# Designs tried in a protein design chat: VH-VL binders against C2 domain-containing protein 3 (C2CD3). Part 7

Target 1, 169 residues: C2 domain-containing protein 3 (C2CD3), of Homo sapiens (Human) (q4ac94r1171to1339)
Amino acid sequence: SSGLLDVGLRYRRSPRTAEGVLAARTVSISVQIIRACGLQAAAKALAEREPALQFSATVGVNASVTTHLSFLPQGEQRRTHPVACSFCPEFSHHVEFTCNLVTQHCSGEACFLAELLEFAEVIFAVYHENTKSASDIISIESCKEYLLGVVKVPTKELLIKRSGITGWY
Key: E = the ipSAE of ESMFold2; O = the ipSAE of OpenDDE; V2 = 0.75 times the mean of E and O plus 0.25 times the DockQ between their complexes.

## First folded at step 2 (VH-VL)

Design c08 (framework fv_ficlatuzumab)
Fold by ESMFold2-Fast, scan of step 2:
Structure c08 (fold): chain C 169 residues (1-169), chain A 125 residues (1-125), chain B 107 residues (1-107)
Amino acid sequence: as target 1 above (169 residues)
Amino acid sequence: QVQLVQPGAEVKKPGTSVKLSCKASGYTFTDYWMHWVRQAPGQGLEWIGEINPSGGDTNYNQKFQGRATLTVDKSTSTAYMELSSLRSEDTAVYYCARDYTEVYEGSGEYYFDYWGQGTLLTVSS
Amino acid sequence: DIVMTQSPDSLAMSLGERVTLNCKASQSVSSYVSWYQQKPGQSPKLLIYGASTRESGVPDRFSGSGSATDFTLTISSVQAEDVADYHCQQYYDTPLTFGQGTKLEIK
C-alpha cells in the first residue's frame, strides 16, 4: 500500500466463559495507528482550496485521525489526540472495539460478525484541526476541521490472517 | 499423531550463533503457526516469536528482535530458530510449539496444543 | 508488556486435598488465559484455555476460573501424578507472557 497511514489491525476472539448467568461471546478488533506520513501533498492541496490555511500548511498540519468500523454506528468512532505542526505525526494510538460474535440487524434478525467482516472495512479519516478560540460562538474563527485524506482497510482478511493486517495504507 | 521432534542438546561458545530445528509430522505443516518459547533453568517460560509456515510471515518478541530469526523448510516440514550473538544468559531449553487454531480461524490464537520435547542449549566457554 | 504473577511459588499438599493456584495479570486480559502443566524433565502440556475451558483428555478434577486480572486453577482432589510446575499464560496481546510458575509437591 501507498503510505498515508501506518496501521495495524488484529482480530482477537474472547473465549466462552462457562460459569455464571451472563455468557459473553465477544471479539476484540484491535486498531493501532502508529503514524501518518506524506501529508505535504494533502496540505498543499488543502491550502489551494482554503487560502486562509497557508500559514498552517507551511508550518505543518495539526493532524488527528478518526477510526470508524463500517458496520458500527458513527457514534462508536474513536479519535486520536491531535499532533501539532507536523507532516509526519506519530500517534502511537491503540484502541479496541469489543463486538458481539452475533449481532442483530435492524429487522431483529441475528447476523454473525464473520458475515459482517466479509464485506466491512475500517475507515480512517485524517483531519487538519485549525482550532480557534471558542469564546466567539458565532465567529468564523471557531473550531474547524479539514479533511486531508481517507484510508479504507478491508476487514475480510482478519479472520484468515492470524498476524492481522499491518502496514502503510 | 502430531509430533514435533527437536534435538536433545546443543553446546555453543559465547559470541557464536545456533540454528535449532523442529521437525513436524502428523498434520499439515502449513496449516498452523509455529511458535518458539524458551525456559532458562528453574525459570518461567519466555515467548520468542512465531512463524506462518505457509507464507513465512513472522512476529517476534521485541526482546529477541534482531537476534532471533525464524524460518521454515516446507519440503521437510521443519521449522528453524537461529539465535545469534550467544551469551551465557541464553542457556535454556528451547521449545517449538504449535498454535492451537488453523490460520483461517480467529478463535483461540496464541496458546499451544502440541510442544516439542525441547533442545537444551548450553552456552559456555 | 503484560506481566503475569503467580502465587504461591510452591506448595505441598496431601493426596486428595483441594488446591487452588493463583495468577494475576498487570492489566485486563479478558478471558485470554491458558494454563499448562509441566512435569519434571518434560515439555508443558495444555490444561485449560479461555480461562475456564478444559482441554480434551484433561481430568475433570482440573478446573479454571477468573476474568480480567485474577485467575485461578483448581485441582479438586490432588493425585500423586499431579506433581508438576503449573504455568499461566496470557494471549490477549503480544508479546505472549507467562507467569513464573507454581511448583506443586505431594507430602
Scores: ipSAE 0.012, ipTM 0.488, lowest interface PAE 9.0, mean pLDDT 81

Design c09 (framework fv_romlusevimab)
Fold by ESMFold2-Fast, scan of step 2:
Structure c09 (fold): chain C 169 residues (1-169), chain A 125 residues (1-125), chain B 108 residues (1-108)
Amino acid sequence: as target 1 above (169 residues)
Amino acid sequence: QVQLVQSGSELKKPGASVKVSCKASGYTFTDYAMNWVRQAPGQGLEWMGWINTYTGNPTYAQGFTGRFVFSLDTSVSTASLQISSLKAEDTAVYYCARETYVDYSGWEVTYFDYWGQGTTVTVSS
Amino acid sequence: SYVLTQPPSVSVAPGKTARITCGGNNIGSKSVHWYQQKPGQAPVLVIYYDSDRPSGIPERFSGSNSGNTATLTISGVEAGDEADYYCQVWDSSSDYYVFGGGTKLTVL
């Protein structure tokens, strides 16, 4: 399909630094989620199997996006705030992932992170969040989320592009 | 043929604002970052910051936050520098410079391959 | 803040070799770029990545970078080489470009 998310990725440090010249043993990977589009088509398709989504497929979804770097634990995911009732939500979301230049000995190596980025990806998952409750006492754990789409962006080009990786994915 | 053509010289009074433009041609504007460099009379080159030409996001060096604004008009491949509340110490030649990169074994090495001709901004009473 | 140190001026006779130094802490582990600026003109890239030459730059221009000193070498100097020369690095710790103070090359 045509692109679902307008995103930007940037490596905070120059990737070409020799061992011992780094001021810190960490680098930052900056992630921007600017907007999403095409969510009505996704919601409509899902509503064919889920009657509870008929209203959202008509008026707008409550979208949020999770960001996961494939080489980090899932517990280090980030999530945007939800944007209510929209098929083209604007998130203007910016987060940074602090990544250690780490070996098996818990020490830093610039080439180790570079090797990870060669084969890694940033995984964006777009969800519709059901904000309707049948009872005042229903816990948040009973709320159902609906996956609208997944976007994967390879990180390989972070090693070769100063401007980072930007565009619709 | 890569070219960066800057707007003409400006004479301004203290407190005024000025906008310097840099029009790119001969390449895909959004594929290369644009940097701004200042050179005060008789002084060396001073890096001011850069702007991501695809996202429009600027990054400013220390000392160039506040009164200095980098912007883009991608429809005409133009980057601009606006200086507000002009002071005498803003008198300088302002250059735009295209940032390119080379890939050395998966490592990025960046440098400025093309420069605009410079715009002289003079602030006097 | 990372600092690059250049001599303010270097004088050389025509046909001889000029050497312009750029000093920086452990600069040999960074990539150094060199720009030539003639009076009233914009800077022009003459060396990038320590020693690589852009197309159009004569082989008389060469560079090296080791330890705490990078060097721009101009052999067979011509009157047209008179200019200010600036070294530049990307400082990863600050995410800033840093320029040296510039060296004025005078050809007698």
Scores: ipSAE 0.000, ipTM 0.476, lowest interface PAE 13.1, mean pLDDT 80

Design c10 (framework fv_levilimab)
Fold by ESMFold2-Fast, scan of step 2:
Structure c10 (fold): chain C 169 residues (1-169), chain A 124 residues (1-124), chain B 111 residues (1-111)
Amino acid sequence: as target 1 above (169 residues)
Amino acid sequence: QVQLVQSGGGLVQPGGSLRLSCAASGFTFSDYYMSWVRQAPGKGLEWVSGIYSGGDTHYGDSVKGRFTISRDNAKNTVYLQLNSLRAEDTAMYYCARDEYYTVEGDYTYYFDYWGQGTLVTVSS
Amino acid sequence: DIQLTQSPSSVSVSVGERVTIDCKSSQSVLYSSNTYLNWYQQKPGQAPQLLIYYASTRESGVPDRFSGSGSGTDFTLTISSLQAEDAAVYYCQQYYSTPWTFGQGTKLEIK
């Protein structure tokens, strides 16, 4: 399958009235990350870039996923807990982003969230978290993350599909 | 079996406060938006407040600034804090299971299960 | 706010007869092919119970004699062969735009 990540996206707000008036001031954009699968290819590509890393079919990767809405600051991004030793990790992760229906440009002009969603994306970055457990003198842990892949899902269909967007990406 | 069991009503004087509770069982509480709907004696239904699983809240204009909805997903309970109560807040208060929004299911845009109701009487 | 107006405000019908209750919305409640109008039944001393959702879909466990129809702004709840236990107040409700609003209710009495 060409899809890396099984996700669901939903825009939760009252629909526009027939006159185009928005009723709610804030809305929730719900993001679910159910699972990733087929991480063998990504792990192989990572091992080619980072020769110190080796992955076997019996071990897998320690995967975590970050979620970022392209129109929100990076400080608003979220991350799953890592799932150890799997090429098909199940996250069952759900987060909500609270967004204003109307925001302002630098010029002070209002911009509706619906207008932003026409050109925005949800960006998922999948990482491998590699840890070292001990040294010979001082027992320490260090954690370094390595990018396995990026999945971008356009948000423009969230306003026309009340059931949201779901599937492999 | 889906159940919503309510508690916390009573008689209070104007300006008083009450906290209503609604304990849910028989379903995955965190998959659902939860709402409160009230009904004054002999009158119709009025939506009061709703809360998403992640905590985002919405209120009807008549209660905004006075009522606070909250939820504890670990306890499968939704709450409604009533402050600065007025005689016109006298009503039966129902909690109701609202929108289902999990990625795998059909979304529900209706109130399919209701609690038994909690009477709030505001009188001197 | 979307206003829902029900007619009649009350009706008395005999067992076995057909009854219709109308609900008119001040604005269309159709969005992307779905109609966001629901019907509830409230028997004396009880909480409301869902009967019909999305204008015409009957909730599980609701008797076949209940049916809903309509689109856009005009909706009808029909009870085809009235039973004594159907004496109740019936409410339409829109889930199109917050605040969620209900009709004023139609009281159905058995003669």
Scores: ipSAE 0.005, ipTM 0.497, lowest interface PAE 13.3, mean pLDDT 79

Design c11 (framework fv_sutimlimab; at its last look DockQ between E and O 0.04; V2 from the best seeds 0.00; counts 0 for: pae E 10.5 > 2, placed apart)
Fold by OpenDDE, look of step 3:
Structure c11 (fold): chain C 169 residues (1-169), chain A 121 residues (1-121), chain B 109 residues (1-109)
Amino acid sequence: as target 1 above (169 residues)
Amino acid sequence: EVQLVESGGGLVKPGGSLRLSCAASGFTFSDYAMSWVRQAPGKGLEWVATISDSGGYTYYLDSVKGRFTISRDNSKNTLYLQMNSLRAEDTALYYCARDEYDSWEGYFDYWGQGTLVTVSS
Amino acid sequence: QIVLTQSPATLSLSPGERATMSCTASQSVSSSYLHWYQQKPGKAPKLWIYDASSLQSGVPSRFSGSGSGTDYTLTISSLQPEDFATYYCQQYDSYPPYTFGQGTKLEIK
């Protein structure tokens, strides 16, 4: 894995009014995706086996980042807007995940969010979206996404750090 | 009670330099991001710079990048703004503000009284 | 960069009247990161409404905030003399920069 991703994770400090009866039973985990760097190395590596990436590996990738909390359903995954033609994209993206303080196991037993966070991860995946070059306009090729890298940040520290988790990963 | 007290403003010629200070009290200074927000005479508010709680991250308005430097001394509960290569358009009342950026709230909940910076030939 | 446009620039009303002012964003802003400030002449701004609709401590209940997406509103149900001031909206929907609206001056008619 090449490159680094600058991210931040924290609980919201201010109380939020949520809709529904579960409002008092939820918390929000905020994720900030700030920027990435060193994506050229990843792009070049992929370009060795994907000729379609040769151009992007030289001029810049169209990067987007997906974010997923490991204990949430896959449908809760979020994605940044793509940043075009950069190996050091600045995303400046913020997303919040609503989490239940209490969930139920398949066994019917209650599981607290703190227990989940002890072993959970926030998973970031950086993708390049291949856009049609002028030469490819003639070829009706569908846009394809290429995985540049994956970052996994343990959530355990959210249990003890009021300031949250920040840094390059 | 949270208090922020700015100082260091004054009259300076274009191209000159000033260093603003903000003395903080009434809260754990090192736990909060801090910002400078300025207001030109008779105009609105404009964010200038932000520094994270530990000082590890700094952010600037594009027009002040390379000229202004935000810093802090947590041992002294003091925020600074070094302003170099000052321009007439930098003339403003400069506010020190406590920033909830580090909590991802994105607002300024406490402000100082401001210190006036006048850049004039 | 997200641009916030406030309307009207000046609002002239009398005590007891209802005041409504808008803040329009050039692109969608999460309500969690749209805030309002009150500033009186010669004074520093004060956080007034945060998260679009949450009143800061000490703010009278006659104030309210609403909106979503690109359109946000600050309302004062019945103006009091102390309410006449300039109000600024501010967003932090993304990584800095923070941006402010140009302000709505609420003045006595």
Scores: ipSAE 0.036, ipTM 0.672, lowest interface PAE 4.5, mean pLDDT 89
Fold by ESMFold2-Fast, scan of step 2:
Formats: sequence, structure tokens, C-alpha cells
Structure c11 (fold): chain C 169 residues (1-169), chain A 121 residues (1-121), chain B 109 residues (1-109)
Amino acid sequence: as target 1 above (169 residues)
Amino acid sequence: EVQLVESGGGLVKPGGSLRLSCAASGFTFSDYAMSWVRQAPGKGLEWVATISDSGGYTYYLDSVKGRFTISRDNSKNTLYLQMNSLRAEDTALYYCARDEYDSWEGYFDYWGQGTLVTVSS
Amino acid sequence: QIVLTQSPATLSLSPGERATMSCTASQSVSSSYLHWYQQKPGKAPKLWIYDASSLQSGVPSRFSGSGSGTDYTLTISSLQPEDFATYYCQQYDSYPPYTFGQGTKLEIK
């Protein structure tokens, strides 16, 4: 299959965990969104679903990507800056999601987070951001986002690979 | 001068137990993860177990899990490997190695000379 | 578990020749977590190259490492007699365990 997003995911563990009520573990999930490609089909489909948008499918989309880590206790979400007028936008976006967890000494890491990552996914939602359209007449200075696609990346490999997951999805 | 000195190896019968020790000097022992790596006679290197700097996290080769226990005493600058239910295939020279695991590096920058464990009936 | 396969098992070359040995992983590993060790007979291994291409302090410049993904290479540009040794690759990309290749024995003719 052709992938929509070129992404990287890493799970950073701190193995230096103190015991007791003062114990804390710094855990980070690093997310890189390098680029998207092949957005022509999604743009065409969007133009057909939302004709009032009146954007040209030949000049590109104003793409942004929202990363969802719904499996984390905080329900973390982050969004890239939009990249204007491109079907192959380069984001070069890097963000870290950090948790301060009390450790459990189960197989060298916190059992709770390991359990979540075994069956979870990082969700990347790709949007077209339209700063003006017919729909914006009621909210003259608002920006509207329209879904182009969703990419889901399983997190199971983060438990196994220190360098993480990299590639097109 | 970093030094790692292993001891406790010897001849033991299958099903028996043995405890290896590694005395560390020349560095702050409590700042480093430590590992055991073995080498059967005439064979290659095989990682056995790693313990974090605090002793809070341990990792094992699948074939020794449940039989071997890695531990450390930071007050004595000593690493241990308790080996139970020993098998003929556990026969090897056992090396103690300093591990940069906790610095995002998983390499063994200093090694001891090794202690021989022979499992034979 | 990631399996590292080294080839050739034995490499016999004359002094001054170029030596090349390979380490192939059963699945992709990051170059940042692939390392090489040198072991001489009767001695403990020594860290030789870390992060696929960085020479450990004291390693002669005739040694180099390269590679990415599943394929990694250690090269010696002009063999010297003291280079006789077995070389092992090792990965730390997979949590846990570490894995080692089976080694390439370098013999100088």
C-alpha cells in the first residue's frame, strides 16, 4: 500500500527509578511528522463532498496534522502548523508527550503503560485548513478544518524497538 | 582505572546452583547499568542479563528467565548473578560488563576477564 | 528477537589488504544502536565501533563502520598483524534483549 504520512515514533524510558513514595519515572513518547504525500485524491474527494469550499484541487491543500494519543491518561492531542498549497507538504514537526509515572518493577518498565502500548494506536488526522469559505460568513474571521484522511500507527513495536517506528503509513 | 573482577565460577552438576560476583572499582558504580555476557567454549558472545543503575529494572535472555537472577549491591560496588537449575548449555565464560544503557547507549565499554562456569555430570 | 548474521564466518587475508565483513539483521535496526566489538584469543572483548560508524577511543583510523537498516559493514583499509581477532556486531535497538552476531574470525595469512 501507498502511505499518506512519513512519521516516526519513539518511546523513551528512564530506567533510573527510585523506589518508595518519592518514586517517579520520566516517560516520553516522541512523535515526528516529516511529510505527507499523495494528497490529490483526498483533495478531489473533499472538493466533491464540500463544493461550497470552492478551492482548486490542482493548486494543493493547506494541510495540517493532528496527533492523538487517546490511550494516555491525559488524552493528549497536538497539531502541526498548516503547510499552504501543497499535495506533498513537509512538516518537519517534532513533539514529545511526557508522563511522570510511578514505576512498577515488571519486566523493566511500568506495567500500566506497557499494557496500554501493547494494544493502542497513535492516530494522525490530516486536515485541509480553509481560512475563508461560504461557511465562514457566519464566523467571518474563523478558520475551518476539513478531514482529508486518518492514519493509524500501532504502538506495539514501541515496546520492542528503542529507535521506534519510522516509515510511511 | 576502571576494573571489573568476576568470581564464583566453577564446576557444578546439572540442576545445581551457583552465584557469580563482579567487584567493580575505578568509577561510580551506582551511576551505571551492569550486564552479564557469556561465551561458551569456542563459541560467540551471548548477552544474559542487565540491571539498571538503581537495581529497579532487570532484563533477561529468554532461555535463562526464571532460572537466573541479576542483582547488585551499590554499597559494596558488587554485581551478582544467581544461577539456578543449571543446564549443560549454560557452560560458558561469564563476563561482567559496564553498560551505558541509562544514557541511551546500549554498549559495553568495559569488560572483566570472565569467570568459567562448567555444568557437567 | 532480532537475529544478527555475520559473514563470512572466517576471513583470511594478507597484511596490507582491505578487509570487509558484514552484519545482517533479521529486521531493521537503527545505526545508533549497532556496535562492533573486537576480541583477541584469551582476552575479553573490547568496544571497537559504536553507533555503526563511530570509532572508540584508541581504535586506529584504518577501521571504519557503515550501514543502515538491515545491513552493516566493518572495513579495515590496510590490514596489520595486530588486527587478528574475532569481530562481533551487537544491537540494542530491540527491547530487551541485546543480541550479538556469531562473529567473523579475521586471520592474517
Scores: ipSAE 0.064, ipTM 0.599, lowest interface PAE 5.2, mean pLDDT 80
Fold by ESMFold2, look of step 3:
Structure c11 (fold): chain C 169 residues (1-169), chain A 121 residues (1-121), chain B 109 residues (1-109)
Amino acid sequence: as target 1 above (169 residues)
Amino acid sequence: EVQLVESGGGLVKPGGSLRLSCAASGFTFSDYAMSWVRQAPGKGLEWVATISDSGGYTYYLDSVKGRFTISRDNSKNTLYLQMNSLRAEDTALYYCARDEYDSWEGYFDYWGQGTLVTVSS
Amino acid sequence: QIVLTQSPATLSLSPGERATMSCTASQSVSSSYLHWYQQKPGKAPKLWIYDASSLQSGVPSRFSGSGSGTDYTLTISSLQPEDFATYYCQQYDSYPPYTFGQGTKLEIK
């Protein structure tokens, strides 16, 4: 889809305790959702098929972003608060996903996190939430969300750049 | 005190093999990643290989990949470097270093005194 | 692959003088992954400055480090006889996980 999302990815491992023992056999994948741009084109395209979006496509969308790692269950999905009435929202959102260093596949074989990251992706879905400000006279026309776009960022670069990756996608 | 003692260096002909060992003491060996870093006579430092604390992940300098194998035995507190198909360019003093790559800092805080590998006809 | 270029290659100074040496990366490096080592002839390197600016335990306060992005600097405010050595910068930010600069030899004039 059209538009760009400015995000950052890195992983962190718990530092050793005072005696040099690792606190856990887990690592965190830190995901930063910084901002988006170019959302008007996506909103206008959707408004051609969805009349409820015509107002938002002209004045700004109420954007929120969901984040999910491709190898984690959908229940681990996280969501930003919506940013009202903008085609270039600033989210400044941070989420941590806790991952085991060794995990079990459906086949029963053990799998190291690095093997998962080789082919995995962080999946961002950008939605419009059809909600007006609290100062409006209350009229709930629709409590729908509309998918504006999906961004997939490969995680394999985390295996080679320890400070992580950032940029527009 | 943290101590790293390398051994196994020597003179070898091109195409030969050598196995380096590094005996570790004064810390919990299994909590740390370990690395080999080499220094050719009169030259600078060059990272060679790294092995994770469990031994599950290994990384190599491109020019040694396929020829060198890093390994560890956490029950014996010992790091190894198996060096095959040696070339003149591998001539160097080989240091064993305690590696922090699994931490946020990413540096070598303790070094051995090195073991010399000379590859010549 | 990140190349670290140190300058000058050799720095000849007298005790009491101020020493400044640089490490320039071919692409941006996080300061949390830029480190400095001191090495004296016939000895193993010692970690000297980590995270670009933090002094390792036992390093005198006359040493300082600074920089970000591609440009990093090590400074010694007033040289002492024991400071004459070779200094290497090192990055830990990209694969291969570690690269070193070629070194700056600080020698007595």
Scores: ipSAE 0.006, ipTM 0.516, lowest interface PAE 10.5, mean pLDDT 80
ESMFold2 (binder alone), look of step 3: mean pLDDT 91; pTM 0.935

Design c12 (framework fv_libivirumab)
Fold by ESMFold2-Fast, scan of step 2:
Structure c12 (fold): chain C 169 residues (1-169), chain A 121 residues (1-121), chain B 112 residues (1-112)
Amino acid sequence: as target 1 above (169 residues)
Amino acid sequence: QVQLVESGGGVVRPGRSLRLSCAASGFTFSDYAINWVRQAPGKGLEWVAIISYDGSDKYYRDSVKGRFTISRDDSKNTLYLQMNSLRTEDTAVYYCAREDYWDEYSAFDIWGLGTTVTVSS
Amino acid sequence: DIVMTQSPLSLSVTPGEPASISCRSSQSLLYSNGYNYLDWYLQKPGHSPQLLIYLGSNRASGVPDRFSGSGSGTEYTLKISRVEAEDVGVYYCMQALETPYTFGQGTKLEIK
């Protein structure tokens, strides 16, 4: 397919201080999720995968998107509010991730953010959130997100594109 | 075209105040830190102050701390320097300069034309 | 504060000859990320300063190949391989490692 998610990424950092260069050296990675579209195929696949799920694939899905930077812990993940009954939901969602320019890798070594961004990616996961159903047991036991699709955007161009990364992915 | 244009300079007596403005055009103003740099007549460049892209961090040269306040209004694409308790030593051409933090480096890649502040008795 | 010292303070060059300007910092400008936070600026007579070199050795957009920056840590050099009339002005180094940002005292380049 051409693209599922219209996103924008930018890289910005704070000024340094005389007292502590490391304390002042943080960056903000700005993530914009504008909209998703073309979710009909994903909705059909979900209905086939989860036939017991009672949702109307003919009127749309209740979509939410999670944003995860591959070099950050899962606990740093962000999520949009769900948009109901649409195959082309508009989120107009903006989040910022604050990152240190020098960080400790899981292997125990120090890594520079530029080195991490060269091989990292922003992972967007698009979910259907099952809302109220005729059977309320779903909201208690398994009324949760169901994966519709994953979009991965490499971060290497954040180091060389002043305007950032934008477009359909 | 990417531009910075300063205004608000003038001639004042010691102890008075002036507010300088720096109008930005041709780029997304809110993405950049902006600096004030001054130059006394016949002298070298002196860094004065910086404001971060979101306005949350502000730093000043020691000699102006408590007297000068840097601020920005992103809705107007304008940077300000409020200068109080002016001294003869503040006499200079004041430049605003854009700092590109995006590329993991600090560089003043765009400079304004300067506005002249003269403090004399 | 980091103190920046330039040498020479002035030089006169015949057109087509090379020129070299030195800049020394009171502490290392080499950060743990491997970059040297030193910039070079040129101020032509009656003009605003303009960026020549950033991060020690990278030419800014539109800067001719005859300009080059080198050095690391506390000692840096700006070289002009063949000086031209339009190169006259005052050259400044600036450390951008930490605030307050500090400039060298400037080097005035004149044509003989």
Scores: ipSAE 0.014, ipTM 0.564, lowest interface PAE 7.0, mean pLDDT 82

Design d02 (framework fv_sutimlimab)
Fold by ESMFold2-Fast, scan of step 2:
Structure d02 (fold): chain C 169 residues (1-169), chain A 122 residues (1-122), chain B 109 residues (1-109)
Amino acid sequence: as target 1 above (169 residues)
Amino acid sequence: EVQLVESGGGLVKPGGSLRLSCAASGFTFSSYAMSWVRQAPGKGLEWVATISGSGGYTYYLDSVKGRFTISRDNSKNTLYLQMNSLRAEDTALYYCARDRGWYSGKYAFDIWGQGTLVTVSS
Amino acid sequence: QIVLTQSPATLSLSPGERATMSCTASQSVSSSYLHWYQQKPGKAPKLWIYAASSLQSGVPSRFSGSGSGTDYTLTISSLQPEDFATYYCQQYGSSPPWTFGQGTKLEIK
């Protein structure tokens, strides 16, 4: 991506003791999607790629964003309401993910959330919403025909930046 | 004293296999991600593979994926690299390196072994 | 696939001179993931500067690092004979491969 989304990420730090990690198998990750901007080129490309959608890049977009944490199961996605605007939709969307790391993310008696966040990312898919296929959008791959862009934000910085991550991505 | 010692390198023919080991001491091995980095004679550094502290996550350079396997035994403080289907282009000095770790916020290779030489030739 | 390009390939300077070498990334990288390593002939690399500007313990204060985005620089304010080495930049970013530059060989003449 090319700086399409203004986002914010924050999480509560897990205890650093082994006993604390075993006791606290749940963490909260807060995601804020403020706005997207500069969608002119993406909208034009979509109109050329998918003419059957009857999309007009001259008028603007009907934009939605799906948020997916790479270490969560399929279906643990969140979607904004669609925002109709020329090319800089403002979402002002806030969502919290409560992650229960009791399977796949544990080795024996300990869960290694720090290792998960070190190698993971938050994935934002920005797409033009078409009512006909709204129910077909389950994952980024499912909505690729309507995609305006994909933004990936590494979660490594959540481990070292107490105030979280904020900015254009 | 913190130390990494590699072993297992040698001369092997194309298509052969070798298993490299890296013995770690002086730190809590399971708390750190570990990597293999190679350097061909007279060339620069090339990352090969990384394994997380728990062993739950592994990452590979595309050209070695499916041929090399990184693993670790935290009870023995030892890192391994199983190399199969070796090619002439795999000839290099192979270094074991420790990732400083997320707790310090410094995702860098702060401790390196002296390397073990792997030569693939006929 | 992030490519790191180091310049110059070889830098020949006298003791006491200022040395400056660059590392340019093909796309933006966080300064938190940009590191410099020093390697002397026959020895393993040593972490020298991490997170673009932080000196590793034991590194002399004449060394400094700076930069952000795609452009990073390592500077030595006054060269000493012991600074003869090859310097590699590295990005350890959000996704593999984690890549190194080709190296800048610092030769003291």
Scores: ipSAE 0.005, ipTM 0.509, lowest interface PAE 13.6, mean pLDDT 77

